# VHH binders against GDSL esterase/lipase 6 (GLIP6), part 14

Target 1, 339 residues: GDSL esterase/lipase 6 (GLIP6), of Arabidopsis thaliana (Mouse-ear cress) (q9c996)
Amino acid sequence: KSSSTVPAIFTFGDSIFDAGNNHYNKNCTAQADFPPYGSSFFHRPTGRFTNGRTVADFISEFVGLPLQKPFLELQIQILNGTSNFSNGINFASAGSGLLLDTNKFMGVTPIQTQLQQFQTLVEQNLIEKSIIQESLFLLETGSNDIFNYFLPFRAPTLSPDAYVNAMLDQVNKTIDQIYKLGARRIAFFSLGPVGCVPARAMLPNAPTNKCFGKMNVMAKMYNKRLEDIVNIIPTKYPGAIAVFGAVYGITHRFQTYPARYGFSDVSNACCGNGTLGGLMQCGREGYKICNNPNEFLFWDFYHPTEHTYRLMSKALWNGNKNHIRPFNLMALATNKITF

## First folded at step 4 (VHH)

Design b13 (from m07 with L101I S104T Y105F I106P T109S E111D; framework vhh_8emy_2)
Fold by ESMFold2-Fast, scan of step 4:
Structure b13 (fold): chain B 339 residues (1-339), chain A 123 residues (1-123)
Amino acid sequence: as target 1 above (339 residues)
Amino acid sequence: QVQLQESGGGLVQPGSSLRLSCAASGFAFSEYAMHWVRQAPGKGPEWVSSISGSGDSTNYATSVKGRFSISRDNPSKTLYLQMNSLRPEDSAVYYCAREGIPYTFPDFSLDYRGQGTQVTVSS
């Protein structure tokens, strides 16, 4: 914090991290580049799918680095002969997943393409190998894959077990690829309780008076198997150190003890319309917004508020083994890695 | 009241071409992304293609990429699907669908109003 111990952060995943990549992608229809997104902190939309800072933003602040720029913004600066990647890059694309088919109709940047963007910069020698080896790698994805399993138009050909295993095959490929590109400090976050998001109100078979149990069972299955993969990283990849962020349990505590964390509503979107606030995206014509976003767990129909992200990020940074394993992000960021 | 009416289906031989049309009314057509979705007998719905409200962005399922082309004419409020090199596996009822909620496919019970047009590819 007072002594920055990592030179940069490289971030891959979905909407809990996206810092504006979708905004710079003309082919993408999954957007949050309009009011009231960003209104509580930036006082303008930045492309982040919340009212302020995301988890990646808070972690950047905790390690003493500036907030990350999205890759597509930095790509424009490269073309103009200006660039500064010394503090890292955010490759995350809201709506993306582990599977290539996930939200392909919206033109999101799948994680495979995010990795290819990073690989291209490494191969062009635009990022020093020593910076990569000392930097923090943040990864989280899979919520969109699991939510989409339950959409009527997806008609999944795989059982839930096989579908989760297909997602985990992509996790293994992702870890292998970043390790080969020089990654040595890896934080992989689990999914939260996806079945509790307000957007479940759109699903014909999902309950609205309680979380969607079948979806949460699938998220827990993915999380358990992801932890096994993360635990083997130091053994399988010499010199690599990895932690598993137990996001599901952290979020469940906010839902179980809401008043302790300043929440008066852990079920409805602060910004949206219809049942649970889940039937309309925040900012679309006819939307409604709550009086105080800091009292809501969810900002819009899919995404947590800045307050939720702040609490979650603190738990991941300073927390005990119930929050992050085998040690927290502070320990990961301050450890000296032997090559 | 959202209304979508598909046309242009029929019985054709493998390797043939068909152009499907969807006439839209009851909403600001240019402000919504549009989709083609198909359903074969005994199977669930399969997303085929999408186009943004402006027409600047298009996406295709892997099974039809390079063979099908989606387009729209916003002044006439019409969506099109040009299908080339048709295969028996393309046989299905084709539905025109409005994207009602960002982050999900259209929902039949909410914004998915088309009645479909039958495409049969056989000799």
Scores: ipSAE 0.061, ipTM 0.492, lowest interface PAE 5.9, mean pLDDT 88

Design b14 (from m07 with S52T G53S D56S S57D; framework vhh_8emy_2)
Fold by ESMFold2-Fast, scan of step 4:
Structure b14 (fold): chain B 339 residues (1-339), chain A 123 residues (1-123)
Amino acid sequence: as target 1 above (339 residues)
Amino acid sequence: QVQLQESGGGLVQPGSSLRLSCAASGFAFSEYAMHWVRQAPGKGPEWVSSITSSGSDTNYATSVKGRFSISRDNPSKTLYLQMNSLRPEDSAVYYCAREGLPYSYIDFTLEYRGQGTQVTVSS
């Protein structure tokens, strides 16, 4: 039985959460505002980088809240006095990362700017402090930082260890900022196996007959150190509680036992073209689409299907310590925080 | 066949200006965002600037913001980089690059990157 004990959800990160922010940003080239994105649930594109609902959408449903609106859509509504922030906001921007320069040329909204957007609403008293303190904060970012490390161009030119530490410095700053703005229930999700995304077909020296091992080593390094940061949140930030979503392990289980989860393909994009479906974005001229997206782990060259997100979200919501630690999102959302 | 040809580099003193050009052929230039990327000796490539397909919006690396200006002439299929107040740290081979698949990467391969133009800023 689901009970809504959190009044709102505030979501920050990249494409696994983006609910259409990039669509409302005219200078951003990272777009999914065209068919067949959204075709399996919304029956139209909404700016989400999948065939239907994202993880943030499923968590909103599990909590008993309406699906989140992107901040930039709500900002338009502020101008005509019709906006309501009481159920939360999605600040996520597809293609963004922890590092400021990650996909900056695409005009994505970096997490630092997402936090500034949230801070501005808090400072303008557009969100009640009590709502913020009782709300669920969802964060996931870093896949774009790690993928970009392996592009023919890159900045910075750091070692993998130093690059991951630079990302983690931004994680620490992000947590500090949202805590100062009133966040007390924090869910930070690990990266999945980024080296398995179909778009690796575009990278020099990446194998196509198996996942890109070097990239997955870097993702696991980030994940391990992220878990250490999440584990110290209750000690470092009085009154805050936090959980680490073990997304890598959850996804790896789908890849190891695909038939158990309804997958017939865990390697190729359902929507795309070229090797792995990874050389062309879904929806571009010449794209191909699979017959049944529910049988594919990947929807497009970077992003999971709605079915994958559904399974992932269920594991994060009601799963055991193999899926999310130290307790699941249902426990986080229903926990009574006493100060 | 996609071709990009850079020109306009040279040896200049600190504080000088240079204008780089990139002539594009083999694709619908007006439909692609374009980028300038540079690579200094012993270093990896660094993204410098980008311009949208229409030319309406531009972005710059923090290291060059306020000093460099990117522009394009779609009828002539030419991309430009105006470099002002040049510094020794701007010394690099400058490459014109076509945007790849949206939101994945810049097409920074031999096929979609020009041969480059050398810029040397020395006292």
Scores: ipSAE 0.018, ipTM 0.423, lowest interface PAE 7.2, mean pLDDT 87

Design b15 (framework vhh_8emy_2)
Fold by ESMFold2-Fast, scan of step 4:
Structure b15 (fold): chain B 339 residues (1-339), chain A 124 residues (1-124)
Amino acid sequence: as target 1 above (339 residues)
Amino acid sequence: QVQLQESGGGLVQPGSSLRLSCAASGFAFSEYAMHWVRQAPGKGPEWVSSISGSGDSTNYATSVKGRFSISRDNPSKTLYLQMNSLRPEDSAVYYCARSELPYSYIDFGTMDVRGQGTQVTVSS
C-alpha cells in the first residue's frame, strides 16, 4: 500500500533483524550471503539469516513502508552522493550482542557501534529531527550473549545473575542514547527460548532430546528485567512511548501447539547437518535442506524460518497483552506523540 | 589439559615475511578445525584464517587474502601461518584457536582463543 502509519523505521540488534549489514562488512565471518539463504522469497541471498523475510521486513510491510536497506549499503551510497534515508535504516548485525566481547573476533558490529552509526547520521543532519521523533524504533538483542555464556573452554565469567545485569546495563544505555537522539516510539523485543536452538547440539553439556533448561532460565531472567526497564520508559523519558514484545511466550506457543501454526517440526533446523541440523551452518559444504521450510520453526542452527517470523510479526503487530505489552505495534505506530 | 603454544613472532620491517607456529597438545588435533586470531593494541580481536581438521578447506579474512597462508601438519600437531608482504596494520598479538567440538565445520560460534599469543610488530 501507498499509505504508511510512521515515516520511517530504525532497527538495531542481531540476526532477527539483519538486512545485509554483515554482507557489506568484509571483515565479518558471520555471513548468510550464499544459497540457500533467501531462497523462499528473494530467490537469492540478501544477507538475511533466514529463507526469506525477517521480523523487521514484516513490520515494514505492515506499516506500509518498503523493506529496509542495511546501513552499510547506504553508507556506500553516501560516499557516491546518492543516498536516501526517507524510510529509515537497518543497523542490525547478526551475531552481535549487548556485551562488546560477544562474537568480537568474528567482526560483528556491536550494538554500541550501531548506535554510533545512527548518531553520526543525526549529527550530520542527514535525517530530519521530525522524522526521527515520529518514527518507529525496533530493538532486540541478547541471544548471542546468553548462548555464548555456555561455550566450553572459556575463562571463569560472571554468575548468570551478574552477566544478565551487565547486559541490562547496556539496554539502559541504549534506550538513553536513542531517546537523546530523538526516539519517541520504542519497541523492545524479549529473547525467545534460546536453549531450544538446534546449535545447542554443539555444546557438550546440553541435552538434544529436550531444550537446554539452564540457558532458557537465563533468557527468562533477562526478559523479566527487560520488561521492568521498558515499563518505566514513559515515566523516565518524557514524551516517549514503549512496548515490550513477549517473543518468548509467542515462540513457546508455537512449540506447545505446533499443528495450530502449521508446524510439523519445532526442534530441528530445516537447513544444516548433524544432530538437530545443528552441527553445521546451512549452505556450508555437506548441508541438507528440508522439503518444506514453512513446516519448520527453525531455518538454520540458530535462526527461525520466514514462516515463524511471519507468525511472530503478526502477533506483535495486532496481538493482545499475552503477545506485546501494554499495547501492540499497530497501536504504537498510530498513537499520537505529545512533546 | 588442552594446550596451544604460539611462536614465531618478532619485530620486522614492512614488506617482510614471518611464519607463525602453534604447537597443540591435550586433544586429537586432526579432528578439530583450527584458527588464527589477532588483537592489535586498543582494538578488539580480529579473525585472520581457518583450516579444517583434514587441511582440505581454508578461509581467510579479506584484509589478508593473497598475503597469508594457513597450513597444518597433523602428525606433528602443529598449525602454521605464513605471513607475506607484512604491513604496519598487521601489528598485533597473534593467537591460535581451536573449534569447540571435534569434526565441526568452520562456522561462527565455534572458536576459542588459547595461550599467551605471539607478538608481531611491523615497523620501520
Scores: ipSAE 0.000, ipTM 0.247, lowest interface PAE 12.5, mean pLDDT 87

Design b16 (framework vhh_etentamig_d1)
Fold by ESMFold2-Fast, scan of step 4:
Structure b16 (fold): chain B 339 residues (1-339), chain A 123 residues (1-123)
Amino acid sequence: as target 1 above (339 residues)
Amino acid sequence: EVQLLESGGGLVQPGGSLRLSCAASGFTFSEYAMSWVRQAPGKGPEWVSGISGSGGDTYYADSVKGRFTISRDNSKNTLYLQMNSLRAEDTAVYYCAREGLFYSYPDWSFDYRGQGTLVTVSS
């Protein structure tokens, strides 16, 4: 009858997913609600931190759903009784992390608050529990936590190992909370090579002729331990199925074989200024923009282009075990939950 | 109210020296790490140097190591940048900034900074 795809997608995390939540949060200074963000697809800024669609947008298209609306836009409609959540919601907030203090000064919405927003909708019966159980849950966060660990004039209270474990404690709490709210199809994506982002040019001890190795070691530590957490989800949470999106490896392949994927530049931001395009946010006074964003892995100093997100999304959707484990998003989205 | 007031900028010849000062008020100065950040004409902001709240730890961008010295006097709530062996590429507006400045997003609105002081290095 109808067993081919999920009815809705619920998305939590940071700037790789944010669909405009920060724009509707007037206490937040982490913004991409100005040109040239969104220029390649939407022909206007939407609050997404790229020139077009994110991974969440491409996955929505692949399952046959409309592009997600940010929760804070839908919250305005709730006050008027006009909101519809049957196709899912994007709760992601750019600049947020797993740790509460990550970019707190910027007024970002931490993942704990994103989960509370989702819980409130469930408790108010604005989303049918049957829809939640059948829906796809997309999660990715931690890049901001790790980047902030390397701020030059700070004395971290935790070692890298302990800091990563503190992040993973929040991952465990996040999974537990969404499971209790009815989540059964979970896709948790690893971090990409954070030490390769153009914004590393602002860090005093980071090289510009190569990726920042120490930061990437920390990202890999997080990713390995995250995979272990994801792998035990079906045994720890009866009825749940989960996949680990190996985003680090996917991105590394683009950097290793750029021409194969249409890239002429995998190091510099297409939009920005200064060394690597990494010293100024895209769209701020004095910014410069490349001629063809489709040839760049990075759109701005921290975020991939739409082309990168398109390739990454295809790898996550149709890919083999090197891209996503134990099976791909197509299998997760079309699999009948049986045990 | 947090206030940061820079001074000491000016025109200097290549190879010359300048000392920048930043007077801080409205917060417990010794509890915050402080930085100098510069913005050259037509370029984005570049982090130059940082110092811990106690003054025990100092950090420098590779472009200024061995030439610039950051220091602070917590009894006077003042941050300093001693700039030696100045080069044309050091030409920029120099900003005093409090801990937390925009390393995820280079935007001055994300933390407290002063109004800046212009340093021009030319012959």
Scores: ipSAE 0.000, ipTM 0.169, lowest interface PAE 13.9, mean pLDDT 87

Design b17 (from m07, 18 letters changed; framework vhh_7d4b_2)
Fold by ESMFold2-Fast, scan of step 4:
Structure b17 (fold): chain B 339 residues (1-339), chain A 123 residues (1-123)
Amino acid sequence: as target 1 above (339 residues)
Amino acid sequence: QVQLVESGGGVVQPGRSLRLSCAASGFAFSEYAMGWYRQAPGKQRELVASISGSGDSTNYADSVKGRFTISRDNSKNTMYLQMNSLKPEDTAVYYCAREGLPYSYIDFTLEYWGQGTQVTVSS
């Protein structure tokens, strides 16, 4: 909780951030714009893939800004001459990844297109350059890339190592592009333990009595190399400051000490059906919902609950170097280095 | 049990049109995203088009944009693919599919796939 001085937040990534972009995208079939999504906070679906607020929403509140609007909603308002970007934009698309082919079937907006949308607004002078330079940039993506590697029909041609390096090549391009567009305060979050998501129950070779170890090894590989990239940003990009959000470790702590964080279930989806709650999307015919979402780490077969996102966001905002490095989001947002 | 049945394939000359239909049963049709895939001899199966359960959102492969239109009639539990300006490159077996792993894909090995319908664009 803080009175932040950043004027805006610009958010890129997947479902941990998506504020309804998929809902406004006629070409996208990956949707959460139906009940009971959003039921615990908004009391209606907003397109967010959880029962309430996402990480981007909590960070907006901590910074003292209104909850972000999705770019595609604002694009409609631009055409009508009514839009204002002074508080930032959310470009995130649930199901998207670093690689162009990741969930292309679903019509998700890949990170490359999210960056092009931002670039177009900057080039059209719809966002003041000074606002961009003072603003917070939130990035998280890659879970869908790694989950898709293990789909049986994908028969990947690249080794896990080479596949992760292809993802990291796009991370480097992403950082380079936003820096050239004026970004100076960059927060890049690691992946959580993707191999623990309930939807792994649908994979023929994944265990259900424990997390999918091979998938988590790949997520950790990506996270370690991502941290190396983030650590060199201030050296490679003069004037830029950057932090690495250690989301994997934060989530693993929730799984290791669940009672300390209010969790009675860290394995099953609160909303869904079948093994782990992982065989059916929340809200589809035949779904079931738990009594108290605040006691579950997972809301649906892929996505955390609002409670999980709240705890994660607090750890990223005011946490120590075990949670975010080299300093927390509060320090990044106020342009002060704290010990 | 989930069942998908394709129809409407055939042999046509370049530049002509075909309309494929997929009749679905055994599930709440309007709650599931559906799609059309195609597979040419010696090639991998690829997505042609997809549509959300409500029909509000559609997605197309770049090769078919502007030529093909996906639609659905939830009252009839049927999905359609209107194929205009057909090219020899469109020759393939076309498969109707229901989402099996939402946000990832439709499972090629489960009952979510139809038998396929042959489309041949010749000479």
Scores: ipSAE 0.011, ipTM 0.350, lowest interface PAE 9.4, mean pLDDT 87

Design b18 (framework vhh_6qgx_2)
Fold by ESMFold2-Fast, scan of step 4:
Structure b18 (fold): chain B 339 residues (1-339), chain A 124 residues (1-124)
Amino acid sequence: as target 1 above (339 residues)
Amino acid sequence: QVQLVESGGGLVQAGGSLRLSCAASGFAFSEYAMAWFRRAPGKEREFVAAISGSGDSTFYTDSVKGRFTISRDHAKNTVSLQMNSLRPEDTAVYYCAAEGLPYSYTDASLYDYWGQGTRVTVSA
């Protein structure tokens, strides 16, 4: 192990991390495996829900590792005798959430299944135990749960408070499971301002001239309570160290001072159609694309651009306590863990 | 081969002055924004001042406005921080930082290159 890197990264969550798992899942309809996704960096679609690299990709580069492969691609390689897990695995599935029913009809891989996939590899000794203990664990999920709470023609069975608590129960189970499987360096990222995504234009009660305040209140509620969970990890799980990535505040700074970050548009999707660019997924018949994605905070109706992810990833990697607490990812990656 | 080397730190009494300097090498100096950040004992790193690559724009945190002046010398590849009317709360290690694509002057996480720091102590 070098002073500035970890041997591997294990990534769980949704579309800010998905490296192509949905592409390899024939039963999943949540796809970005067509142009112009990936056009700014890969010059082809890879299954990532942006024009280039995600947060997980940038963190991989910062630690000196190759970009992560999705678990389902590696599973095919195992069957062919060609896989290598020494640098880690990306289990993330775009559209998934903390709750099992979140986008279940779309065939997404829920976080519970992502954890089972990881558990199976660990129990089959396909990943060295020493690698797991020395590796970074990246987690982010919940935006799809909260957005779906506000879908039309559905009466939620839980209040916002109770719904957020149900999500947090799954966070607690997730942390417990990865700890028992050997995780010791845990980074859990907060949600961004979900109520600001262009896709809110599809919601009948959401404003389009400003962010959806009720949705952002719910995201902040989740974030505050998530931070409380992350803060007690070292006490509840001996030998584990954990950081809370303050993604909401980072993104809000981009929206408050857009010109300072190179943004000319922090409200509309660069790629899409209709109000805010939010009524049609990028790449579907009739879509439009902006001239320079680097000037847009949002790539498509739901997801940030590569430029946004680059700035966010830099803030998480070497930022101060306004960005990530109690220390940054560089410090997390280089900390000596007492076993 | 980017290098940032700070100098000029030391001990001064409240109300005194210090001039910090940062010598830069290994990059196109005139194209890079330069900034000073500080970290007080037991506290987080905070923004102090920044200057654009051209030198035409300067930025200051509210607590130092009117007391500190940032400047740059393109011939010497240096950025300087003139600190006047120093207060005990200015006690910190001061760091020089450089950013080639200055999307934000106040966000430490966006600066690509950092010096090792120079210590400033202001006694009451």
Scores: ipSAE 0.000, ipTM 0.107, lowest interface PAE 20.5, mean pLDDT 87

Design g01 (from q05 with L107P E110A A112E; framework vhh_6qgx_2)
Fold by ESMFold2-Fast, scan of step 4:
Structure g01 (fold): chain B 339 residues (1-339), chain A 126 residues (1-126)
Amino acid sequence: as target 1 above (339 residues)
Amino acid sequence: QVQLVESGGGLVQAGGSLRLSCAASGRTFDSYAMAWFRRAPGKEREFVAAITSSGGSTFYTDSVKGRFTISRDHAKNTVSLQMNSLRPEDTAVYYCAAKEPGYEFLPSTAEEYDYWGQGTRVTVSA
């Protein structure tokens, strides 16, 4: 809408962004392409792991761009010679992480493959260099890596510290790769309090009357070190500007002051069954659904509601330094930043 | 009607072996994840092992890892559990379970499974 806004958004990561990539991947078992996913906005499932729009959808709306299409849908259009990438692409795959082994058995598209898909389009000259250089790059991943560390049938080979460092090595490679492909405006979001997700009820060693502290400690370790990486981007990568989205703090504020944000429940899944609503995926036979999803922080056993994503996206878009640093997404997207 | 039928249970001495089999009827389970759960006398149902729909990945609870092996035969529509080095603590009714395609976050969660067999009893004597 404004001549100073970014022309396109390129999105990489997991379920807070996935716009249907898993739906178009028939080898993937991590699916939300059935009711009641998408019921509050699209009035049908779209492959998004929530009742409506994700963070990527809200940021697209705030920038004045159409909602992003998943890469795998656009890949069909490439084969037909009808593709248009001028407004960007969503490469995100729900269930994926920074580490290749994270949910590998579910057939998710790891971030390394998402980057390869983007690289192939750039190398085939299907996206103009000038568009890439002026565009917003949205990245978030790592919650699946950390949750997988605590699975009861696994014996992790790395300490929590070493595991987080292995994840951060992949963050460094990701940033390096997108910079070399032309990225100059980078927004990297932290993890939320993954130890608070209802699915922790599945873990035999996790408490249900409070968040899983050990898991949140790992998320905080990752977030702190991620911020250090993001802070050195302008120095390490000439011409690049970057912001750190403080998603953990944003979400923690919703949990601390729920009524202020319209929440009556910040612990249970609106859609699911069993303890915390966390023992059954939303939409599976026997599932239960809450009366008003807008009053719940969590939609299903792992994923926030559209309302949570709306509030989070607004805080990232126009918030202060408690929400996003060193400046917000509006400033990053409208070229209002001066060196 | 969908039905899972377990077989191969029985009485065995500590250190012995048993092979459990689960036969599915009424539907093919080629796209389903399959698992074995057990319920010991006076205890709740607990996870033992799982195999993905493709058969490419297997999962075991720590207490049976290295002793038990889960496998599947798509042509026969069966899943098997080979139990070696059995302990008295393995005494339980063993249940076969099948999970419809969907988001498979943790295969050890009983509530994720849509179809269950009636169970086969395994008794391991001291």
Scores: ipSAE 0.043, ipTM 0.506, lowest interface PAE 5.5, mean pLDDT 89

Design g02 (framework vhh_6qgx_2)
Fold by ESMFold2-Fast, scan of step 4:
Structure g02 (fold): chain B 339 residues (1-339), chain A 125 residues (1-125)
Amino acid sequence: as target 1 above (339 residues)
Amino acid sequence: QVQLVESGGGLVQAGGSLRLSCAASGRTFDSYAMAWFRRAPGKEREFVAAITSSGGSTFYTDSVKGRFTISRDHAKNTVSLQMNSLRPEDTAVYYCAADEPGYSFLLSPSAYDYWGQGTRVTVSA
């Protein structure tokens, strides 16, 4: 009866996954709970930082599960006696990173707090242990850490190498914590080319006629070392299977061959204002919107369109080793894990 | 109607100091982030400094860090910019800006809804 290959999906990270957690966080200023966010699919804002579905939404559809609800929405329903966690939870918070100080002034939910929220549910026996062990774990974070390294109000105290290593220390702690809580099917996605986001127009020293090379070098450094961590998971954590989603290469291919993917613009935000559409958040007074979001790689100054997320999600789901390693999400979701 | 009015600009020699003030009227700005931007002749507006609504965090562009200090007085609805060790390249019109939390990323001039008319600062060599 169920077409699902996994019973549930547990999602942690930033804006490529956030399903509305920031909307339910009263102290958070990183919001997309206003038009025209969500206009192309939901026909209303849902708190997602795009015109429709995110990567987590597409993967939920591909495995045959309903679109995920944000943890903070489900928490309210628990308090009212109406919640069910059997199909998983989305803990992601847009603007968050691996480091606690990343966008702390915006009141985002750091990944450490996302993990504590999951741990509390597990410790309170609100999720069956068998469901956790058979479920898919989606993780992606770090773009906000790297973008913030280059902010003009910040003089970095760490070298790029040391900063990336500090981020990777948090990756190791994250994997260790979810494994101890029962995770056995782990997909960790790399960063895309952060230096190509329209918001780089706000950085005084970033070029606007091309991507910010120094930022992309740092993202690639993180991605290479992240892959090494993911590759060791089956050896370090008995019974666990893990895949590395090569999001950088996937996105770079869209930028290199845009017409093949239906893109007429891979540089500017569809929704925003100023240089690259990168100087104003979509939806603020004075914003402008493109005629066809499906032809744009970027929806707003920081985030991809639904079309970009759809293509990216398909590459992660059924792609080859250039897209995801050592096997794709379809294989990860259908594999029998024996201890 | 919300109004922001800057004061304290003027002519000063390199190495000197000036204190800019921004007075807000029409409502309290306790929930607003406040920022200073500047525009040199023939150039676009650039970020200088910002202070969060709580006053608990301050941000500076690298070229002014250690020389400029932003502060706010909630009782007076005023934000100030103390400028020390001024350089000729600090010559610009300085603008006070305010924005609601959740609607801006503090660095982009086009993200701010409320602006003052500007105060001119000229630093001679």
Scores: ipSAE 0.011, ipTM 0.477, lowest interface PAE 8.9, mean pLDDT 88

